# Miniprotein binders against Ribose-phosphate pyrophosphokinase 1 (prs1), part 6

Target 1, 284 residues: Ribose-phosphate pyrophosphokinase 1 (prs1), of Archaeoglobus fulgidus (o29666)
Amino acid sequence: MVILVGGTNGLMALKVAKISGLPLCYSHVDRYPDGEKYFRFASNIDGEDVVIFNSMHPNPDEIIFETLLIAETAYSNGARSVTCVFPYFAYARSLDTVKGEALPIKTVVKVLKAAGVKKIITVDFHLQENVFGVEHVDLTGMEKLAEYCLEEFSDSFTVLAPDEKAAFWAEKFAAKANCDVVALRKIRIDAENVIIDDLRTGVEGDVVIVDDIVSTGGTVCQAARIAKRAGARRVFVACTHAILARDAMMRILESGIEDIVSTDTILSPVSHVSVADVIASALS

## First folded at step 8 (miniprotein)

Design p66L (from s3 with A66L)
Fold by ESMFold2-Fast, scan of step 8:
Structure p66L (fold): chain B 284 residues (1-284), chain A 110 residues (1-110)
Amino acid sequence: as target 1 above (284 residues)
Amino acid sequence: SPEDKIEELAQLIEKLVDRIEKLASKGDPRELLKEIYELAEAIWRLFEEALKLGNPDIAEEVIQLLEAILDLLEEIYNLARQGSPEKLRDKIKRLAELIQTLKDKLEQLS
């Protein structure tokens, strides 16, 4: 088994290689002057089980195409199998579509299978469902995030899930932190207006808002305002994937959130927690 | 060319080390972490470019240096968070030494 570092998140791939003791596969990833990708294995992979390591951020289309190119090149050079580790897996927003709308997750999984990918490993995959018959192992960063929050943010807190879907990750986090969980419900009034249920019983002390993805920050900022109104002393955020699009970081800090932490599935200024050891264990 | 990219990345790495030294003295751990990750990314890109020119025998030495640099970057970040300025300065000096060693090895590959 060899670890191949893809086009993004090379730092975590190097940590995984070091922890696991698996050899790094040397490769060249470049672009021709016209922007076309170039790839070549520099190491002999004949007879090897190849693990392709990359994350689908910030340019998921480029990473997906690169992964397909690497997987096919691996088999044409004698690889026995190809496993892909996508710490962050893009295009997993929803399985629901309107007529005429693309379902990109179905396309991505189909082309990965066509390229011969036998196994996909992810961290806190958004859809929480089997990915159309490919062998899929979903790991979690929640325990590592909980350890960080207990050490760095507060020694005692309540966990708040900003919506029902987030409750899945919040419960895993809270189990490790040995604390209470409250999940907010969204109530749709009309096409543009959604109300989040208030914390009816109030809350004392510190609160950590837990979600899998923080993109624009809107959801966690609303949850922070509700927690503050309910009596929270300090509000923090923990998430697996810090996309932090546009002005999200500024919005988060302006909402009264004292600090935010995420994992290195996506490199960001707040990616203080590494899931490299969790991924390394899955490859042993 | 790979030689031109290596030169560009080496200059970027020097600037990032200077920024890390300044940020470490001023105690903003988020900005420090950002610069550390940019440095790690630049070093990884430098490594990839070096492989295009390199003898496979020398690639192993470059990888060992890269691993040492990445370990040291994590130590630097942790020390900055803990408020250990004396130890932080020593580690940043060691980082500069390893980066110089890396540059010397890359010149041998060119």
Scores: ipSAE 0.012, ipTM 0.447, lowest interface PAE 8.5, mean pLDDT 79

Design p66S (from s3 with A66S)
Fold by ESMFold2-Fast, scan of step 8:
Structure p66S (fold): chain B 284 residues (1-284), chain A 110 residues (1-110)
Amino acid sequence: as target 1 above (284 residues)
Amino acid sequence: SPEDKIEELAQLIEKLVDRIEKLASKGDPRELLKEIYELAEAIWRLFEEALKLGNPDIAEEVIQLSEAILDLLEEIYNLARQGSPEKLRDKIKRLAELIQTLKDKLEQLS
């Protein structure tokens, strides 16, 4: 098995290679002056099972095309199989559309399969189900995040899921932390009109809000407000994927959230938890 | 090219370090955290571009230096959040020295 360093999150790919002991294939990734992508393997991959390592942030379209280019180049150079590791997988926001709306996940899945990708490994995949039509292994950062929160934030807390979908990750986190889970209900009327149900029974002590993705920070800030009104002493956030778009970090700090931690699926100032061990175990 | 992007990112990092040093003296916590965030993003982009060169010696240097650089970024972030600007300048200076070491290694190994 050979690990390929993709255009994004190459640092975690190096950590995974070191932990697993698998050979690392360095790659030369560049662009021509007109913007066309260039790729070359720096190592011989003939006869190898190839692992492409590429997180789909910050430019998912570019990263997807790069992954397709690497996969096809691998087969052209004698690779036996291609597995892709996408620590963060973009375009997984929804399986439902309104009339006339694109469903990008369907397109992304089809082109990955067409490029010969036989196995996909993700971390805390948003859709929580296999949509790929190939072998899919979804890993989780929740146990590692829970360990960090117990060590660095608070030795006792209630876990809060900002909506019902987040309850899936919050339950895994809470199982490791041995604590209670409360899930808020989120009602969406339209794109700008979101109603979140209030906590009905109150909470005491510290709260950790757990989600898979923090993008604009709106959802976790709203959940923090609800938690504080319900009696929370301190509020923290833990998430797998710290997209933290635009002014999200400023909003989070101004909302009364004490601190936030994320995994290194996306590198950010708060990405203090590594999932490299978890990924390495899946490749052994 | 990765070489061009590395040069661009190195210049951006130098500017951001200078801005953070100045902001650490006169606290606007939001502006300070914004600049620290941009600095961290530029540094991670630098790591990624360096790895795209396909050079094993460069990859080893990035691994070696990344732990220390990321630890310093965490310290800088926490000090900025806590409002301790007097301690920030020392950490920012240490970060700049590590970034310069990485730049020197990239030039030697290219």
Scores: ipSAE 0.233, ipTM 0.610, lowest interface PAE 5.1, mean pLDDT 82

Design p70F (from s3 with L70F)
Fold by ESMFold2-Fast, scan of step 8:
Structure p70F (fold): chain B 284 residues (1-284), chain A 110 residues (1-110)
Amino acid sequence: as target 1 above (284 residues)
Amino acid sequence: SPEDKIEELAQLIEKLVDRIEKLASKGDPRELLKEIYELAEAIWRLFEEALKLGNPDIAEEVIQLAEAIFDLLEEIYNLARQGSPEKLRDKIKRLAELIQTLKDKLEQLS
């Protein structure tokens, strides 16, 4: 088994290689002047089980194509199997479509399988369902995030899920932190209208808002306002995947959120928690 | 190419380090925090581009420096949030030294 560093989040792949003791596979990744991708293995992979590390952020289309190219090239050079580790997996927004609308997750899964990918490992996969036609292992950063929050943010808090989907991750976090969890409900009236239920029982002390993905920060900012109105003293955020633009982060902090932590599935200034050991264990 | 992007990112990092050093003396935590975010992103992009070169010596250097830099960036972030600019300067200087070490290594091995 060898670990190949892909085009994004190679630092996590290197940490995993170090922890696991698995050999690192070096490669040359470049572009021709017209923008066409170039790839070449620098290591001999004949007879090897190849593990490709690639987070699908910030350019998921490029990363998906790169992964397909690497997988095909691996088999052409004698690889026995290809496993992909996507700490962050894009295009997992929904399984629901309207007439005429694309379902990108179906396309992505189909082409990965066609390229010979036999196993996919993810961290806190958004859809919470097995959508892959191959072996899928979903890991979690929630326990590590809970440990960080207890050490660095507050020794006692209530966990708040900003919506029902987030309750899945919030419950795992709260179990590790040994605290209560409350889930807010989102009510969709229209494609453009979303209402978040109020906290009716109140909260006291500190609150940690837990989600899998924080993108624009709108959802956690709404949840923070609701928590503050309900009596929260300090509000923190913990998430697995920080898809935070610089401006989104500043906007979140201006909303009265005290601090934010995420995992290194996506590298950001708040990615203080590493899931490299969790991934290394899955490859053993 | 990775080589072109590495050069662009190295120039950006140099400018960001200079701005952070100046802002650390002024004590504006919001402006300082913003520049630290840009610096962290540029450093990680630099490491990603360096890894695309396929050079084992560069990969080893990145592995070794990345852990130290991540720990240091966390310390810098926390100090900036707390408004402790006097302690921040020492950490920024150490960060600049580690980045310079990487730049020197990249130039030698290219």
Scores: ipSAE 0.231, ipTM 0.622, lowest interface PAE 4.9, mean pLDDT 82

Design p70W (from s3 with L70W)
Fold by ESMFold2-Fast, scan of step 8:
Structure p70W (fold): chain B 284 residues (1-284), chain A 110 residues (1-110)
Amino acid sequence: as target 1 above (284 residues)
Amino acid sequence: SPEDKIEELAQLIEKLVDRIEKLASKGDPRELLKEIYELAEAIWRLFEEALKLGNPDIAEEVIQLAEAIWDLLEEIYNLARQGSPEKLRDKIKRLAELIQTLKDKLEQLS
């Protein structure tokens, strides 16, 4: 088993290799003048089980194509198997479609399988179910996020899920923190119209809003306003995947959220928690 | 083109460090946090591009620096939120030193 260095989450690959003691395989990644990809293994991989690390952010299309190119090249050079670690997996918004609408997750899954990917490892995969048709292991950053929040944000709090889907991760977080979970409900009129219910019983003290993904910050900002109206003193956010632009971060802070923490599945100024240990354990 | 991208990112980082130093003494706190976010993104991109060179000595240097820089960026972010400009400048100078160490290593191995 060798860990490939040179994918889009090369820092995670290095951390995992250091923790696990697995050997590193180096690579050269470049582009021709017209923008076409160049890839070459710099180490001999003949007979090896190769592990590729790629978080699908930013530019998921480019990262997906790069992963396919690397997997195909690995087999051409004698690799026994290819395992992909996608700390963040894009295109997992929904399995529901309207007639005529693309379902990109099905396309991505099919091409990864066609490229010979034998096993997929993810962290807090949004769809909460195996859609891959190959071995899938979904890990979680929730336990480590809960530890961070207890140490750095507040020694006592209520966990708030901004919607019913987020309750899945909020429950994992709360189990480690020994806290109760409150989940907000979203009432859908149609795909564009969503109404969020208020908290039923009020809340005292500090609140940590827990979700898997924070993108534009809209959902957590709305949840924070609801929590404050219900009586929360300070509101914090914890998430696995901080898909934050600079403006999204400012919007979050301006909404009265005290602070936010995420994991290193996507690197940012708030990615104070590493999931490298969790991933290393899955490879042993 | 990782070499070209590394040079572009190194220049961007120097520019961002200068902007942050100026904003730390007198400026909009929103703008300061925005620049710190951009600095972190540029540094992480620099590391990723350096790893694409396929050089074990560069990878070893990146591993050693990444933990220190990650911790230092957390400190910088927190100080910017708390309004401690004197301490922020000291941390930015330390960050610049670590980035310079990486740049020197990249030049030696090129």
Scores: ipSAE 0.395, ipTM 0.730, lowest interface PAE 3.5, mean pLDDT 84

Design p71E (from s3 with D71E)
Fold by ESMFold2-Fast, scan of step 8:
Structure p71E (fold): chain B 284 residues (1-284), chain A 110 residues (1-110)
Amino acid sequence: as target 1 above (284 residues)
Amino acid sequence: SPEDKIEELAQLIEKLVDRIEKLASKGDPRELLKEIYELAEAIWRLFEEALKLGNPDIAEEVIQLAEAILELLEEIYNLARQGSPEKLRDKIKRLAELIQTLKDKLEQLS
């Protein structure tokens, strides 16, 4: 078994290789002057079970194409099998579409399968179900995030899910932290108007807002305002995937959120929690 | 090419470190946090470009330096939030030294 480093999150691949004892194959990845991608293995992979390591951020289209190129090249050079580790998997927003609208997850799944990908490993996959038509192992960073929050943020808190979808991850986090969970509800009146149910019974002490993804920060900032109005002393955020698009980091810090932590599925200044050992265990 | 990207990122990192040193002296926490964030992103991009070279020995040395720099950056971020300017200066000096070491190692990648 060989780990192949793709175009993103090579630090995670290195950590996984060290923990698992698996050899790490560096790849020469380049672009021709006209922008076409170039790829070459740095070592012999003939007869190997290949693990391709790529997080689908910041450029998911490029990373998807790169993964297909690597998988095809691996088989052409004698690989027995290809497993992909996507610590962050993009295009998993929804399984539903309206007439004329693309459903990108379906396209991505089809092309990965066509490239011969036998197994996919993800961390806190947004859709919370197997959509791949191949072996899918979804791991979680929630227990590691809970341990970090207890150690570094507060020794006692209430977990807050900013919406009902986030309750899935919030419950896993809270089970490890041995604390209460509250889920906020969104009531959508129309495309432009959203009402959020607040914490009517109040909350005491510290709060940790838990979600799988923090993108623009709007949802967690909204949840933080609700928590503070309900009586929270300090508000923290924990998420698996710190996309932190645009000015999200500054908005979060300016909103009265005390601190934020994420996992290293996407590297950011707040990615203090590693899921490398969780991923290494899945490759054993 | 990765070599061209690495040189571009090294120059950006030098400019960001210089800005951080100036902002730390002024005691402007918001601007300081912003520059620290941009520096961390530039270092991450540098790490990814180094791996694309396909040279494991040199790439590993750059990776180890990047990890050390990112850990120090976390300490700088925390000190900036706490408003401890005297301790911050020492950490920023160490950061500048590590960045110089990184530049020296990056020349070996070319």
Scores: ipSAE 0.106, ipTM 0.538, lowest interface PAE 6.5, mean pLDDT 81

Design p73F (from s3 with L73F)
Fold by ESMFold2-Fast, scan of step 8:
Structure p73F (fold): chain B 284 residues (1-284), chain A 110 residues (1-110)
Amino acid sequence: as target 1 above (284 residues)
Amino acid sequence: SPEDKIEELAQLIEKLVDRIEKLASKGDPRELLKEIYELAEAIWRLFEEALKLGNPDIAEEVIQLAEAILDLFEEIYNLARQGSPEKLRDKIKRLAELIQTLKDKLEQLS
């Protein structure tokens, strides 16, 4: 028997429980006046396989500590196994560091494993490789995003990846949409000069810029300007994780982007696509 | 506590709804979109805090109202982009009604 526990992103846990038919595990979460966390299971979990849902936004440090606390408390109360679902996984910016610099992903992975987490499920994990010392399943929102764009934005378009790393998700999106994909590349001439160019032949019709994460909007806005200069009629954006920090929405609208859609891995005004079905299937 | 945060978020949401109603009358879609985004964030935080109470009845109410509110946010976002202040005002009033229903349910079940 699998029980779902919602610490953060509880709305996702509730949707997944409803779709899958799995029972919800209830808990009491609080903070003491000095800011220390309090957690208690309200459901009996003795002998259960516990699935913990936590999206690492907006406060990844608090969410990570909460997950560790829940996992250890689960085992102390007789849980058979702990699986974590992180629809959005923070601290996955890079594996490269300079001397003296922290590599937070390495720390996060070690402490999750130490807490007894047996399996981790993510959606469109940024590093595109297994960095975990435990079973890792990475799901994707790209197919559902492509379906939405074909239905709501345009019946024909070219997919644009704003950089080489985004090409991985853009190709999955384009395969479902049955369309062409173009990736922008950064060409370094010297320390001060960086050129982003891969639309020298031009583009006709509508364009959908695809990425895993939209944070400040800088990357997608730059890609949109390049696409418009190359001849694009309308430019749209699709992403898995809509962080949309600060003035990102205003910047996106001012850059000539017609509209943007994301998944519900992070809830936002543009999170019109649900990945709850995809996650529910992974728990079956 | 979750109860204290729910009260603080409810007050913030009321203030944001008032500002949005005023901006809808003014017809400035850029300022309006910014306030709508802040309102969306506050409402999602309210749902998360309500779920932390560990009450199955509250969880069921949150699911039902969240679906209605998410659909309404999509309509509000699209209307704000189109610059239709009169239609937008009607949707904002409906949003306020749904939020009030959630607040009333939270008070009854607490």
Scores: ipSAE 0.306, ipTM 0.642, lowest interface PAE 4.5, mean pLDDT 81

Design p73W (from s3 with L73W)
Fold by ESMFold2-Fast, scan of step 8:
Structure p73W (fold): chain B 284 residues (1-284), chain A 110 residues (1-110)
Amino acid sequence: as target 1 above (284 residues)
Amino acid sequence: SPEDKIEELAQLIEKLVDRIEKLASKGDPRELLKEIYELAEAIWRLFEEALKLGNPDIAEEVIQLAEAILDLWEEIYNLARQGSPEKLRDKIKRLAELIQTLKDKLEQLS
């Protein structure tokens, strides 16, 4: 039987348990006075297929180590298998390195596999490549985000991808919303990124900027400026992972962006869309 | 410990609620939105720390309050975004009441 285990992000495991009807293993998570992690299962997991829930935000190093500890503890206590659900997966910025640079994704993947993780489930994983040496299922929040935008923001809009990488998610969103997609291109000139205006014919009405991650807000603010200059009436943002680092929320609102929505892969004031049902379906 | 962290977060939430009520009265929407962001982060951290106690009754209370707070939070966010900070006062008070309910439950079950 499948049993769910919540680590640092226990709320998603609880939501998925309620939707799926799968049992939830309560666990005691603590730290010793010197900062060493403490973990204990409060339920018997002997013979179970264990599913660990941990979103890698805000402290990815700590969460990764906790996940390894839980996985090894599960096997030590008789678990049949370990699957990890990482709604947000950190350290997936790039596969390219310069001499002397770490490639953290390679390290993270290796240690998860070494801990006996057999399957990894993510939501809108940033790298558009399978980097895992184990079974990987990437789910998407794009359809749920598109439904929310149609209901709450505007009944008609153009989707804007702030760069070519984001076009992948923007196209999934637009397919559900049944609307047009425009992707902006970046060119680097004299130590600065300059976005080429791919809205050359202009734009009418509302625009939704779609990306997988909003961190500092710089990329979406620049895209909003371009959309407004091209004639957009209102500009909204939809993203899967609302990291919203530092003053990102204030920057976004001050840039003329009307509103922003994200999923609950990372909890924030704008995480109005839940992916718990999407994850529950993947576990059934 | 989760208990110590819960106490720290509860104190932070009380300070943020007081600051938001003051800002809502003074009509400063930019500072208000910043404090609202910090409040949301503190509340979600409080819920995650409460779940680390491994208590099913606390988990049930957390899910019920999380659903109620999500709806209320959307109202607070939208009112702050519209530049109507004085309208937020009643919503912020209701949020404080929901957080107090969780604190009471944690004390009852500890």
Scores: ipSAE 0.443, ipTM 0.726, lowest interface PAE 3.1, mean pLDDT 83

Design p77F (from s3 with Y77F)
Fold by ESMFold2-Fast, scan of step 8:
Structure p77F (fold): chain B 284 residues (1-284), chain A 110 residues (1-110)
Amino acid sequence: as target 1 above (284 residues)
Amino acid sequence: SPEDKIEELAQLIEKLVDRIEKLASKGDPRELLKEIYELAEAIWRLFEEALKLGNPDIAEEVIQLAEAILDLLEEIFNLARQGSPEKLRDKIKRLAELIQTLKDKLEQLS
């Protein structure tokens, strides 16, 4: 088994290799002047089980194509198997479509399988189910995030899920933190506007809002305002994937959120929690 | 090439550091935090491009520098959030030193 270093999230690959003791295969990744990709293994992989690391951020289409290219190149050069680690997996928004609408997850899954990917490892995969048609292992950053929050943010808090889908991750976080969970429900009044239910009974003390992904910050900012109105003293955010698009960090700070932490599935100023050891354990 | 992208990112980082120094004296916390976030993104892109060179001798230095830079970025972000721009100057200069160290090592190994 060798870990391929290159593309996106090479720092995670290096950390995992150091923890696991697995050998590294470096790669040359480039673009021709016209924008076409170039890839070459820097080491011999003949007869090896290859592990490819690529978080699908910031450019998921580019990263997906790169992964396909690497997987096919690995087999052409004698690899026994290809496992992909996607710490962040894009295009997992929904399995539901309307007539004429694309379902990108179905396309991505088909092409990964066609490229010979035998196993996919993810961290806090948004759809919460196996859609890949190959072996899928979904790991979690929730326990590590809970430990960080107890040590660095507050020694006692209530966990708040900003919507029903987030309750899945909030429950895992709260189980590790040994605390109460409250889930908000979204009320959809039109296609563009949703209302998040107010907390009926109030909350006391500190609150940690838990979600898998923070993108624009809208959902966590609404949840924070609701928590503050309900009596929360301080509000914090913990998430696995800190996409933090556009002005999200400023929106978060302006909403009364005291601090935010995420994992290193996506590198950011708030990515203080590493899931490298969790991934290393899955490869052994 | 990765070398060209590393040079481009190093120039971007230098411009961002200059903008942050100017904004810190002006006292606009929203704009300052935005520029610090862009600086962090540019630094992570620089490390990713360094790894794309395929040079194993870089790996140990990259890990050590990445950990030092993560700690320093946390300090910079917190100081900016607290409205302590006077304290940012030395931290941002230290950050630039760490980036220059990586660039120098990449040149030595080529």
Scores: ipSAE 0.265, ipTM 0.633, lowest interface PAE 5.4, mean pLDDT 82

Design p78R (from s3 with N78R)
Fold by ESMFold2-Fast, scan of step 8:
Structure p78R (fold): chain B 284 residues (1-284), chain A 110 residues (1-110)
Amino acid sequence: as target 1 above (284 residues)
Amino acid sequence: SPEDKIEELAQLIEKLVDRIEKLASKGDPRELLKEIYELAEAIWRLFEEALKLGNPDIAEEVIQLAEAILDLLEEIYRLARQGSPEKLRDKIKRLAELIQTLKDKLEQLS
């Protein structure tokens, strides 16, 4: 088994290789002047089980195509198997669609399988169910995030899930932190207005809002306002995937949120928690 | 090429460090945080581009420097939020030194 260095999550791959003791596989990744990708293995991979590391952010289409190119190139050069680690997996927003609408997750899964990917490892996969036609292992950053929050943010808090889907991750976090969890419910009033409807009984002390993904910051900012009105002293945020636009971070800080932490599935100024050891254990 | 992108990112990082140094002693703290965010993004892109060179010596340098640089970015972020301009300036200078060290090693090994 060899770990490929050179993908979009190259630092994670390097850390995982160090922790696991697995050998590194080197490659040259480049682009021609017209923008076409170039890839070449620099290591001999004949007979090897190759592990590719690619988080699907910021440019998921580019990263998906690169992964397909690497996987097919691996088999053309004698690789026995290809495992993909996607610490962050894009296009997993929903399994539901309306007539005429694309369902991108179906396309992505199909082409990964067609390229010969035999196993997929993810961290806190948004859909919370197996949609792959291959072996899928979903890991979690929630326990590591809980440890960080207890050490760095507050020694006692209530966990708040900003919606019902987030309750899945919030429960894992709360179990490790040994604290209570409350889940807010989103109620759609009309096409432009959504409210979060809970915490009518109040809350005391510190609150940590837990979600898998923080993108625009809108959901966590709404949850923070509700927690503050309910009596929260300080509000913090913990998430696995910090898909933070530049303005999202400023909005979060301006909303009265004390601080935010995420994992290194996506590198950001708040990605203080590493899941490299969790991934390394899954490759053993 | 990765070499071209590394050069572009190093130049961008130098400009961002200069802007942050100017903002550290005055200006809006929100603008400072925006610049720190852009700096962090540029540094991570630099790490990724360096690793695409397929050079084991470069990979070793990246892993050694990445931890120190990431720790400094965390400290810079925290100090910017706390409003400690003097301490922030010292950390930014140290970060610039580590980035320059990385750039010099990348050029020497390429």
Scores: ipSAE 0.439, ipTM 0.735, lowest interface PAE 3.3, mean pLDDT 83

